# Ledger of designs, part 35: VH-VL binders against q17rb8r558to768

Target 1, 211 residues: q17rb8r558to768
Amino acid sequence: TAELSHLTKNVPIFVCTMAYPTVPCPLHVFEPRYRLMIRRSIQTGTKQFGMCVSDTQNSFADYGCMLQIRNVHFLPDGRSVVDTVGGKRFRVLKRGMKDGYCTADIEYLEDVKVENEDEIKNLRELHDLVYSQACSWFQNLRDRFRSQILQHFGSMPEREENLQAAPNGPAWCWWLLAVLPVDPRYQLSVLSMKSLKERLTKIQHILTYFS
Below, E stands for the ipSAE of ESMFold2; O stands for the ipSAE of OpenDDE; V2 stands for 0.75 times the mean of E and O plus 0.25 times the DockQ between their complexes.

## First folded at step 19 (VH-VL; framework fv_romlusevimab)

Design a01 (at its last look DockQ between E and O 0.46; V2 from the best seeds 0.54)
Fold by OpenDDE, look of step 19:
Structure a01 (fold): chain C 211 residues (1-211), chain A 122 residues (1-122), chain B 108 residues (1-108)
Amino acid sequence: as target 1 above (211 residues)
Amino acid sequence: QVQLVQSGSELKKPGASVKVSCKASGYTFTNYAMNWVRQAPGQGLEWMGWINTWTGNPTYAQGFTGRFVFSLDTSVSTASLQISSLKAEDTAVYYCARDILGATFDNYFDYWGQGTTVTVSS
Amino acid sequence: SYVLTQPPSVSVAPGKTARITCGGNNIGSKSVHWYQQKPGQAPVLVIYYDSKRPYGIPERFSGSNSGNTATLTISGVEAGDEADYYCQVWDSSSDHYVFGGGTKLTVL
């Protein structure tokens, strides 16, 4: 996972869909408020903004993911196509508004490391098992659906030797979470977790359901 | 908009069978599990089990094995509950309820059918 | 089997605050959901994931969960709030959804 700046105050928030660490998130921006937001993010040099889904209780969810702008294509009519990729996860501490778009004070989320050798072993076993299940699930998908996933999200990341090297854990977990046909509310719950074991467990349940 | 519409009330004799249907609309039927909940007269809610709408595999709660059968007709986005060898104690309102996710894990029921009253009397 | 315990009834005067408890062993480690059921009607989700409100549910409905007790709080109680309220969890040990016994809220 690419390192992002530690912007935590008045972070612009795009309220739209789920975003995940390392997962590409292409956007078609047509609303004036978000056009402004994107323009400002580029002008200020941050090239980052937060992505959150809408919430029934608040304007947007309590958790989200930072998006790093990789490229922006401005269209003649004022719209833009924005190439972004997921960065750090965050928890919303305070909500705000700026010139029509939402902002937030945030804190970044990082996984809690497991230090016990036995727990690490168990975690590895669980990880490998769920990864295998994920591969099986993906391989058993219809060709058309598999192709669509590959086109939109790319290929499933490979297993990592060190499961705890990245603050967000293995990339394939987020890729899988993004492509699984589950309710965003469930995806959000997984995004908020700081335990790889817990994420893997929930992912496994999803895979079991769809197998 | 999400809707679960159940079949009408039933009056049956002991030993008969009944089939309650739950037609779903407004969402992808196979992406959400369907649960069944029973409520006897004047009693609380009782979870009966669930059916995997993706695989068609039913899971029955303790006490609801044998005479209770969950089934699907995915072509019309319909889940069904069949009760055979009906007893007086089967008299209750039966609800279908959508699971919030495509998997049953620490979830809740965000949409409910209106309920189907099944009365078993001699 | 996992058991959720609710008081059979709670009474409250209009405009006051009602608190309905749901007890369970280490329930604070679970996600608690709440349903409202008015007479002759199907249950309606009013709180999910301990404290989240579905769209359309008034802000006067709130929830909390810690330790061995989850609580549904209804502030500014109205006559229309008179109903049965059920808490619900998922028990991973038994792979069962579990409902509380229900609490009848009476508005005096």
Scores: ipSAE 0.430, ipTM 0.785, lowest interface PAE 1.1, mean pLDDT 92
Fold by ESMFold2, look of step 19:
Structure a01 (fold): chain C 211 residues (1-211), chain A 122 residues (1-122), chain B 108 residues (1-108)
Amino acid sequence: as target 1 above (211 residues)
Amino acid sequence: QVQLVQSGSELKKPGASVKVSCKASGYTFTNYAMNWVRQAPGQGLEWMGWINTWTGNPTYAQGFTGRFVFSLDTSVSTASLQISSLKAEDTAVYYCARDILGATFDNYFDYWGQGTTVTVSS
Amino acid sequence: SYVLTQPPSVSVAPGKTARITCGGNNIGSKSVHWYQQKPGQAPVLVIYYDSKRPYGIPERFSGSNSGNTATLTISGVEAGDEADYYCQVWDSSSDHYVFGGGTKLTVL
């Protein structure tokens, strides 16, 4: 709804892991503060909260991703299994606290579209090159690593016809960042980018290392 | 948390060989590049090259493409530098240093080993 | 083959500002990283990407990079800052990391 899409003040923040647009983020929740936070989001109908990684200087990172709750199952031992998927990326403007969990005032991020004809052509060429590199990397994975990726994350999303239609760019880029075992600081830098060209370049560096 | 612990100092004669080890802990060894840096007595830092810990492929800086060999034992999270046909000019402190994705773009070294002194004297 | 040039030494009185330069052809188009090395110790990263500080590095350490010169600036110099300082870049033409020759900071 319109009200839910404008959530920018006192947004509840789960401080745990890196989340990305379109990527499932299953959570096992046991801490009372986060159980309360999630229960509130369901009761109020917002059914979303922000996800940020921890930060040594500021308790949590300056960038994150909203998670949309798809389902919650409460286990007999007091733990919860929360099925979420990534939505909009955001920048943290102001930090707060509520009942033991973090909150933030945020601004949403989206990619800046490239409109110059030559730059669009170059972007398409770069995209196709890096996508091919990603496919090759995935097909050349062996053994347990490939099976673990498929089990936890599913297959790589298919190529999108319009590279700039979605506000966050192609879904396969975010899937790849979720499965690649690169330093979280590098992942966070990519999450914060509003340029698809820069994101593809950073992804290419990651693929080069792991290929 | 992240630690790079190097093997102890070595005293060698010219013509011998030496192997310096660098054991990593506190992170997934194969997800980060390992570099080797030399520092001769009273002199500056000199990058020797790096090894891709995921693929095992080494890259050597100019001047280090002969007697210097980088290797890995990923089962114990250890990178090694072997120097053959030791010369007096190989007397130096040898450091291992980590970066996130290797020398293919503008990276920096976030963690260093304590250094291993290799002395070559007749 | 890319060369970084640093002055061999710099002397600064306690409480004053030290400036350590790193010269290179068009170094302003590169990312410059700085390391502090005290006697008998491994280097420690103090500035990365020209001007960013790792956690635990005091605000009195700062960096800049433009044209042919990158500069590490240490304000309010303390005796504990006495060390060798190295700049480092990546050279895209060779895919090599390059260190400057080092600068010995003496606090008198």
Scores: ipSAE 0.698, ipTM 0.852, lowest interface PAE 1.0, mean pLDDT 92
ESMFold2 (binder alone), look of step 19: mean pLDDT 94; pTM 0.957

Design a02 (at its last look DockQ between E and O 0.47; V2 from the best seeds 0.00; counts 0 for: pae O 4.6 > 2)
Fold by OpenDDE, look of step 19:
Structure a02 (fold): chain C 211 residues (1-211), chain A 122 residues (1-122), chain B 108 residues (1-108)
Amino acid sequence: as target 1 above (211 residues)
Amino acid sequence: QVQLVQSGSELKKPGASVKVSCKASGYTFENYAMNWVRQAPGQGLEWMGWINTWTGKPTYAQGFTGRFVFSLDTSVSTASLQISSLKAEDTAVYYCARDILGATFDNYFDYWGQGTTVTVSS
Amino acid sequence: SYVLTQPPSVSVAPGKTARITCGGNNIGSKSVHWYQQKPGQAPVLVIYYDSKRPEGIPERFSGSNSGNTATLTISGVEAGDEADYYCQVWDSSSDHYVFGGGTKLTVL
């Protein structure tokens, strides 16, 4: 997982789609407000902004994911193609506006570590089970879908030996969440979870549905 | 826009069978589970079960096993409820309802059919 | 089986605030959803995930959930709000969706 600065105040928010830790999120930016946002993020040196889906009650969801700009290509007509990757998850504390685009004060989310040995064992077992199910699901997809996923998101990350090494847990869980054909509201619920066990449980339910 | 359109009202004799259809449009049918809810006259909502629109596997709530059959025709994005050996107590409005998250897990129903009235009378 | 308990009826004067409760054992640990059903019509989702409003639902509709009670609150009640209201949860133990018995809201 890419390390991001601890920018927590007046974070620019791109309101569009779901983003996830470690998952690439290419963007085609054509709206003036977001062109400005991207330009400023580069000029200020942060090269970061938050990604949130829209919300029916608020301008954008209460949870999102930071995006790190890896590369930007400016087109002659003012548009830009932005290569980004997911960083830290966050919860929105306060919403704002700046020159037409949304901003937020945020707090970063991190998983709560499991310390009990028995719980760790159970977590490992669950993890391995769900990973296997994920692999099976992916392998059983039609070739065209599999190819599309690979082209857009890359290969499924491998299992990690230490499930709790990263604050966001295993990368493959986020990859899978990104590629599963489920409602963004469900994805959002998983994104907001600080328990790997809970995420795995929900992911397993999704996999079961599509298997 | 998402729409669930159900078949028209039915009047049946006891012992007969009825099939209620629910045609979905405006979304990917296979990505969202379909639920069935019954409402007897003057009574509350009662969940009957759901059908997995991806696998076609039905799951029936307690009390709705045997005479109740959920089915799909994915080619026309349609879910169906069949009730056999109809009884007077089967008289009710039957609703199809889309499960919001595509999998049954702490979910809600964001779109409902208009309901189908089934009347069983001798 | 998991049971949701609602009052059979609630009456409120126009412009006042109506509160409809939904009781359940440790319901605060569940996600509660609310539906409005007017006579002769299908249910309409008015609150989901305890307090979120679907698009098109007025802000005067709100929800809360804690402990053993979820509450649907309708401020500035209008005549058009007269309907039956149902709470709903998912019970993981039984793998059942569960509805409350419904509450008839009468606008006086």
Scores: ipSAE 0.031, ipTM 0.608, lowest interface PAE 4.6, mean pLDDT 91
Fold by ESMFold2, look of step 19:
Structure a02 (fold): chain C 211 residues (1-211), chain A 122 residues (1-122), chain B 108 residues (1-108)
Amino acid sequence: as target 1 above (211 residues)
Amino acid sequence: QVQLVQSGSELKKPGASVKVSCKASGYTFENYAMNWVRQAPGQGLEWMGWINTWTGKPTYAQGFTGRFVFSLDTSVSTASLQISSLKAEDTAVYYCARDILGATFDNYFDYWGQGTTVTVSS
Amino acid sequence: SYVLTQPPSVSVAPGKTARITCGGNNIGSKSVHWYQQKPGQAPVLVIYYDSKRPEGIPERFSGSNSGNTATLTISGVEAGDEADYYCQVWDSSSDHYVFGGGTKLTVL
């Protein structure tokens, strides 16, 4: 009765919010279609589903992030509390539907690594500048906003020595996007990028505005 | 639904002052920059500058640094343009226009107010 | 100061293709946005980042940008397309937005 969801074909899609690599995405799920989708993911052992924001023309956005299920707790009132964390980013190739929930054929996105020594030096300089801006911004936030961020998202991830070790780049970049409610079109643009330099530049624009 | 509603048309004499307001709704006001654009009768669009709604810092285009003042009242999601010592050449339609993160990179205006006509005549 | 140059007017027969140009030094290295303004109305965004359409803008509207010229193209022109059209960029040297002078499209 249970169906296996392929990693790239007929991937189940939860249409709700923006998700990012490495960022926790806790969910309260009560709709029968999404309860079914999550049960199937657990029973087949894949324990993953895609998350996309809604789109007025195409039902959901052309980019999203896989959520990895860490735990599920079913409540007496029919809700499920689903503990997830963001994994791989993806581009939607083709849209589908199954038993009331959306599906997609997808292509995973990873950063294109910079290998030229001069470019690596420039990338590190840009990273260090933007990271310093992020730290300063966080330390200068009004107490109310800082407390809300810590409560809902946790602390900013630690600086990483190897900027290009992870396929999606530094975790702190995604944390920052998660905590700042910038326009979804801008967020999607950053999610879709395979250049760490371009991502850092976009993040710098966000920090410049809010600093 | 994002909406920018501007104050009504003004008829003023030279030397007076005017304040044009732009009330925003349907989004978080402090997360989007506000721009001011002027259009004199029969002329094109002219960018006047912008105000950072998070910090309150205005930035003025060349030629708009003297008599033109951008301000905010975030408690009512309102941006304002004040023009002092009005001249006949200030006769124009004044628009507020929203962009995502201000004039620090290549961006565009996604929503506009309906415009406020300021007429300066003796 | 960076300057954008547009023709003052363009005339096109119904059903034909209108091309409105926006000239600027090395404009192909910039992102170009286009606005439509009908008489007595505020401008409306019709193309952003050279070629992208916001929701509600028909596929007849398209854009391109290379070298020293950006172009707004309207195929299958209808009477309702009569308006002034403005291009806009961001100038990195001044951190200013810049508009072109506008082009009046007349459908004959």
Scores: ipSAE 0.723, ipTM 0.862, lowest interface PAE 1.0, mean pLDDT 92
ESMFold2 (binder alone), look of step 19: mean pLDDT 94; pTM 0.958

Design a03 (at its last look DockQ between E and O 0.67; V2 from the best seeds 0.56)
Fold by OpenDDE, look of step 19:
Structure a03 (fold): chain C 211 residues (1-211), chain A 122 residues (1-122), chain B 108 residues (1-108)
Amino acid sequence: as target 1 above (211 residues)
Amino acid sequence: QVQLVQSGSELKKPGASVKVSCKASGYTFENYAMNWVRQAPGQGLEWMGWINTWTGNPTYAQGFTGRFVFSLDTSVSTASLQISSLKAEDTAVYYCARDIIGATFDNYFDYWGQGTTVTVSS
Amino acid sequence: SYVLTQPPSVSVAPGKTARITCGGNNIGSKSVHWYQQKPGQAPVLVIYYDSKRPSGIPERFSGSNSGNTATLTISGVEAGDEADYYCQVWDSSSDHYVFGGGTKLTVL
C-alpha cells in the first residue's frame, strides 16, 4: 500500500461500489468516461484510481479506497475487464472533474497506533475474539453463500502477529467487511475509522446481529 | 424502491388484543433491523424496540415489555407488533421503521411505514 | 436515561432561516438524525449523521452537531416546511434509540 502514497492530487475517482484495502475488486468497465479513465491510468503508468460510492449530497462519498490495477482485458467492443485490488484508504479534500469522470484531491488514512501495553493487550484480546466470531459466522453460512464468497473474495486472511504493522490494520477485517451483508453506508463508516478498536467493535456488532 | 406498508387502523376494546403488520419490499428483509415507534395523540415519537430480522430476536425498550410482542414472517418479509390486554393508554399511531443497517448501533431510520392507528375505547 | 431536549415551538417568516436545536449531554460525540413529520403523515428522514441529506431532501436543509447541541437549519423556509421536527440518537449506555420531544415549526 506504501507504493500508492504519492498520488494525492487530481486522483481519478470511479464512482461505483465500496472498495477495501487488500480486497480484490474486479470491474467491468463499459462507460466511455471510465474507459478513458482506465486507459489513462495505464498510459500514465500510475495504474491506480480511487473508488468511492455515490453520495446524494456530494456526488461521491467523502471516503474511499485506492484501487491498484493488476490486469486489464480489453474487449473488442471497447469494454474492459479490470482486475484491481484495494490499496490505501483516503479522505476526499477537494472534488473535481476531468473529461467526464470525477477527480479528487485526497489524503490517505492510516490507523492511529496504540502505544500503551495494556491497551495493546486489550486490543489483541478484542481482535482475537472478533476473529473467532468471524470464523464461526463464516463457517455457519450456507454452503452456497460460503462458496460464492470464496469464489469472489477468496478465503479470509489469517491473523497477523503484529496488529499494527500495516497502516490499515489486519487484512481479515476488511475481507469480512466486504463480505458481510450490510448497507454500504455502514461499511463506509467503518472504512473511515482510524482506530482498529473502533472497527473491531463495529464489526463485532455486525457479527452479533448475523449470529 | 423500498417500501414499508402497514395494516389498517384498528378499533379495540380494553382487554382485547391487536396485531399490526408491516410488510417490507424493495430490499433484502433480513439485512436490516426493524424498529417500532409509538406516537400517542398529540405526543412525540417514542421508540418501542427493535427486532433482529436475521435471527428473529426481539428487543424491547423500557416500558414496552410484557404486553408487546415483536414477530416476523420472513417468508413474506413482514414484521408484526402484537399488543395484548389493551389499555386506553395504548391508543396511538404505531410505526415500523427500517434501520439503516443489519445491526443496532449509532444508526437512523431511513424508511417508515405509513403508520397504523390503534384506538382503544370502551 | 439519555434525554434530548428540543424547544416546543419555533416560528419563522417565509424566506427566513429556521434553526431547531436539540440538546443532549455531549451530544457532539453522537450521531444526530432528524425527522420531519407533517400533520397526519409518517416521519421522514431529513438529516442523518449530523449533516448528511437523504436523496430528495432540499439543500435548504442542513445540520450541525457539536458540544451539547445539535442544530437543524432550514434556510429559505417555505410554507411546506411547517411540521414537527424530531432529533434522534442512539444511546450506547442503555442501547436505546432516543427521540427528542419534537419542535413544531410554524411558518408565519
Scores: ipSAE 0.503, ipTM 0.825, lowest interface PAE 1.1, mean pLDDT 93
Fold by ESMFold2, look of step 19:
Structure a03 (fold): chain C 211 residues (1-211), chain A 122 residues (1-122), chain B 108 residues (1-108)
Amino acid sequence: as target 1 above (211 residues)
Amino acid sequence: QVQLVQSGSELKKPGASVKVSCKASGYTFENYAMNWVRQAPGQGLEWMGWINTWTGNPTYAQGFTGRFVFSLDTSVSTASLQISSLKAEDTAVYYCARDIIGATFDNYFDYWGQGTTVTVSS
Amino acid sequence: SYVLTQPPSVSVAPGKTARITCGGNNIGSKSVHWYQQKPGQAPVLVIYYDSKRPSGIPERFSGSNSGNTATLTISGVEAGDEADYYCQVWDSSSDHYVFGGGTKLTVL
């Protein structure tokens, strides 16, 4: 099938919600087209598909996140629960269709590494400031909201020693975007960023608003 | 569908007060900032400031830090603008307008109220 | 504070292309948003982030932003496009939103 031919070509796309690197994305699948898409991903061994939020201009957004299938459970009512976690981010280059579901040719996004010693120092200082702000925000949430976040998304990931080791930057940034109730258009803007500095700055703006 | 419905037109005398309300529907009120925009007769749009609907904290543009008060009633998804000690030059149409998270970065106003005409004359 | 300059009026024949400019010092480094306001009505967003269209805005509306000038372009102008058009930016130095003075588009 076209899904097996290229890592970046004819990638199957689930059009539903925002997904983020490292963040669990449990799905309830009932539509025949998506049942087919997921069955194919399991049978081919790729066990992944792209997730994009819908877009009124282009049917789905220009950016998304690959979801890695961890498990599938079938329910008696005909739905399936698909346990996924976010992987690599991507930009949509070309849109297509296959058997009722969307496909895309994509390019993967990775953060641009900062190599200048002064810039690395400044980046670490900014990171630590925003991480501390995120921790304070979470600690000061009312118990009900904190419990809802823990139940649906889990705990905030611990800070990472090497800020630039992962191609998508620190996991806690993505966790925070998943739990904060900001407009999807803003979330997409942050998802598309290749600069950790820019991402941290945007996250700080969101935290300030909801603090 | 997102909708912002403002209170009706007001005719006031100088020195009085007026309160313009803006009731939101079709979205989670506390997740989007609310802005106020003034348009005097025959003139352009003038941004007055915004209110953080999550915290209730207002921010006023230069020139609007005195007689103008932004407030909220989140239980009914309503933002309000109160103008005290009305002057003739306060005669204008007042709009509420939604943005994403306020005037802390490059935002735009995606939805507007229909406007409330406030007329101040002796 | 930051100033946006628009021509007071632009006239265009039906079916032709209207270009409405928004001038500002280094405006190309900012995101420009455009609003349409018909007489007696509230403004409506027609372009955001320089060139993106909200749902329901026809492809005839397009935008660009470079150097010191942003431009709203309306191709195939119709009588229904007759309105005032405002550009808007965010000024990072003041944390203020700034509107241009507005341009009245007349369809002759």
Scores: ipSAE 0.555, ipTM 0.811, lowest interface PAE 1.8, mean pLDDT 90
ESMFold2 (binder alone), look of step 19: mean pLDDT 94; pTM 0.955

Design a04 (at its last look DockQ between E and O 0.68; V2 from the best seeds 0.59)
Fold by OpenDDE, look of step 19:
Structure a04 (fold): chain C 211 residues (1-211), chain A 122 residues (1-122), chain B 108 residues (1-108)
Amino acid sequence: as target 1 above (211 residues)
Amino acid sequence: QVQLVQSGSELKKPGASVKVSCKASGYTFENYAMNWVRQAPGQGLEWMGWINTWTGNPTYAQGFTGRFVFSLDTSVSTASLQISSLKAEDTAVYYCARDILGATFDTYFDYWGQGTTVTVSS
Amino acid sequence: SYVLTQPPSVSVAPGKTARITCGGNNIGSKSVHWYQQKPGQAPVLVIYYDSKRPSGIPERFSGSNSGNTATLTISGVEAGDEADYYCQVWDSSSDHYVFGGGTKLTVL
């Protein structure tokens, strides 16, 4: 967490798919510009870069997620397989370029905490409801799809007792968002939200559609 | 590429029925809702409702209940609109339009069919 | 029911800037989408989520939304921009998509 907080200027940006907090994001890197980016990330010791989806208006989306490099396997032909996991969400403040790959000045996103006891109670109720719906949805998936999800993303995280302990809220919400077959543009809207209630509401709507 | 291809123009008598089809390609059909939009001659766009392509559940806008039926044939990625007991006022161009999700939380229609003209005349 | 209000017509000279408004109660709290429809053609999405441009839409097209008014702005208007433009929102209270009445843009 502390490491991520210091990387806000000229953050290298991998423009590819959606990434989410705590969610594994394996990458096969074959483009020279990204090979360079990955090597530099390792050499500088940060072992981090941002992930953003492409955007027709601004090259890449205004929001993304940091990826922490856990492992890198370099192949003889120069390609690499990179094991990464999602860290903090961010908003893009300024876009740039460096040696062929995109960079950005960013600010990290954190959820706004709810302080009112009644609101906390309501939030818990909503959370539990949506979690149950998520479990039901996942259990009702065809076996092959369920297996694929488990293989790539692992099991759905358990519920936290404290919903506001992490700056990104409950991990299971991001896991679910990653595995739901919804358009990335919609996923991006959820990623940008700083309200757990709002995220849960959108997730619930997604689940409703697919059930 | 994403494409929505609708059936051809129809000329019907009052009281008859018509079925307009919308064949989707270039994407996973079940992951995007399908909307229907009507446009009477010289008039604006009017949302008719949508169908959940995952569940097959249709939702009709006010004014489009009863004689209007949304249906799916997922095996061929096709959504259909059937209008029964046709009236002169049903004369319009009918569009299918893909939703980025399912008519929730202010989503939008990113792809449209070319439209099907239905003319009801005695 | 939620209502979107558009001017029936807007005229602009070539090379100038056209602004098409879409009025709605607290529309700034909603996401507004815009469609272009040329004569005899299907609508085409030109702006989504207030200000986002789909692929293939020129940078001349932009959108804004605040308060009670959303605006589609077309800079450097060309003859080919002559069309009807519709704003659209989703109304949560009724669970309906709502279109504006449409604005005919005439290039003088």
Scores: ipSAE 0.534, ipTM 0.827, lowest interface PAE 1.0, mean pLDDT 93
Fold by ESMFold2, look of step 19:
Structure a04 (fold): chain C 211 residues (1-211), chain A 122 residues (1-122), chain B 108 residues (1-108)
Amino acid sequence: as target 1 above (211 residues)
Amino acid sequence: QVQLVQSGSELKKPGASVKVSCKASGYTFENYAMNWVRQAPGQGLEWMGWINTWTGNPTYAQGFTGRFVFSLDTSVSTASLQISSLKAEDTAVYYCARDILGATFDTYFDYWGQGTTVTVSS
Amino acid sequence: SYVLTQPPSVSVAPGKTARITCGGNNIGSKSVHWYQQKPGQAPVLVIYYDSKRPSGIPERFSGSNSGNTATLTISGVEAGDEADYYCQVWDSSSDHYVFGGGTKLTVL
């Protein structure tokens, strides 16, 4: 139902790794608590759960990304292979526990659209500059690394004509953040941003370091 | 556990050279920038510059161009500081310190080496 | 170049609150990081981005930053807090990290 697609209270949280909007996140699940959590999401029809990285101060990070379950497959060795894709980003408001796994009350994040004509022009210029930098970085990668990225993540998503059409901004930004080996604290900073300008600026910093 | 372990103290005469090493462990060396910080006796901390561990490109603070050379050996996760033509005023403790993406934006040093004392006397 | 100014020393009685200032032109628009250095030891990060504590730093350490002054506050001061304290920023005009001159905290 529609109400199940817009969960904000007692949302199940898988505490593991970074997830990003539009980016596939394949999971191998052995732990009974997470097998239970995933079974519940399927049985209730929500077919989604939150993903957060761990945090030493607060158990798990203040920001995360919902994962949409596309498929679950049981392997002969007792593992469950869960095929997911990143959806909406969120901020954690309250933390909880249920049957051994974490839960959270959350609020969803969306980019704030820029409407000023001069700011839109500047945003387009920044976007095109950073996109070109990303393409150059990818083209100049050593062949082995480029092949590994293509095999695991696929090709970089095409640039989009309307930069602000998607609520999380251009998909190529999230793809790029997923493939670059930057510190999780920096990744979380970018995940939390509601300004496309700020996100592009942070991505530019990462590209400059790894170029 | 992230660790930065520096080479032992050095006693040198003016005009000599010294190499201070900083061996990293507990993380992927090439994914984090390395900085060098100097502290003269009884003085405060002075940032000397940083090296990009992914590209190998060094950047030097004003006043540290010329006699100071940053280098890497990624096969052993080690950053090094070479000081040539040593002067008495080079007497200091030299620290390596890690940050995320180097001095191109606002960040901080989360892990430090124990320091290497270089003494230059006539 | 950008300059950070710290008092050379601060004295405080055990159990009281120490406040160490870091002055700079429009420092409130920058992020301030703080390091503790005990005699003969390397610096240790105690506060980053004005007010955040790294893992293992007790809650009695806190920070603030507004206008032209950032402040490191240590409540319930203990003898083990005697150290030099440095503030640090990044200066965008020079792409340099800049340290304050340091403040020696003495617990009487």
Scores: ipSAE 0.584, ipTM 0.820, lowest interface PAE 1.6, mean pLDDT 91
ESMFold2 (binder alone), look of step 19: mean pLDDT 94; pTM 0.956

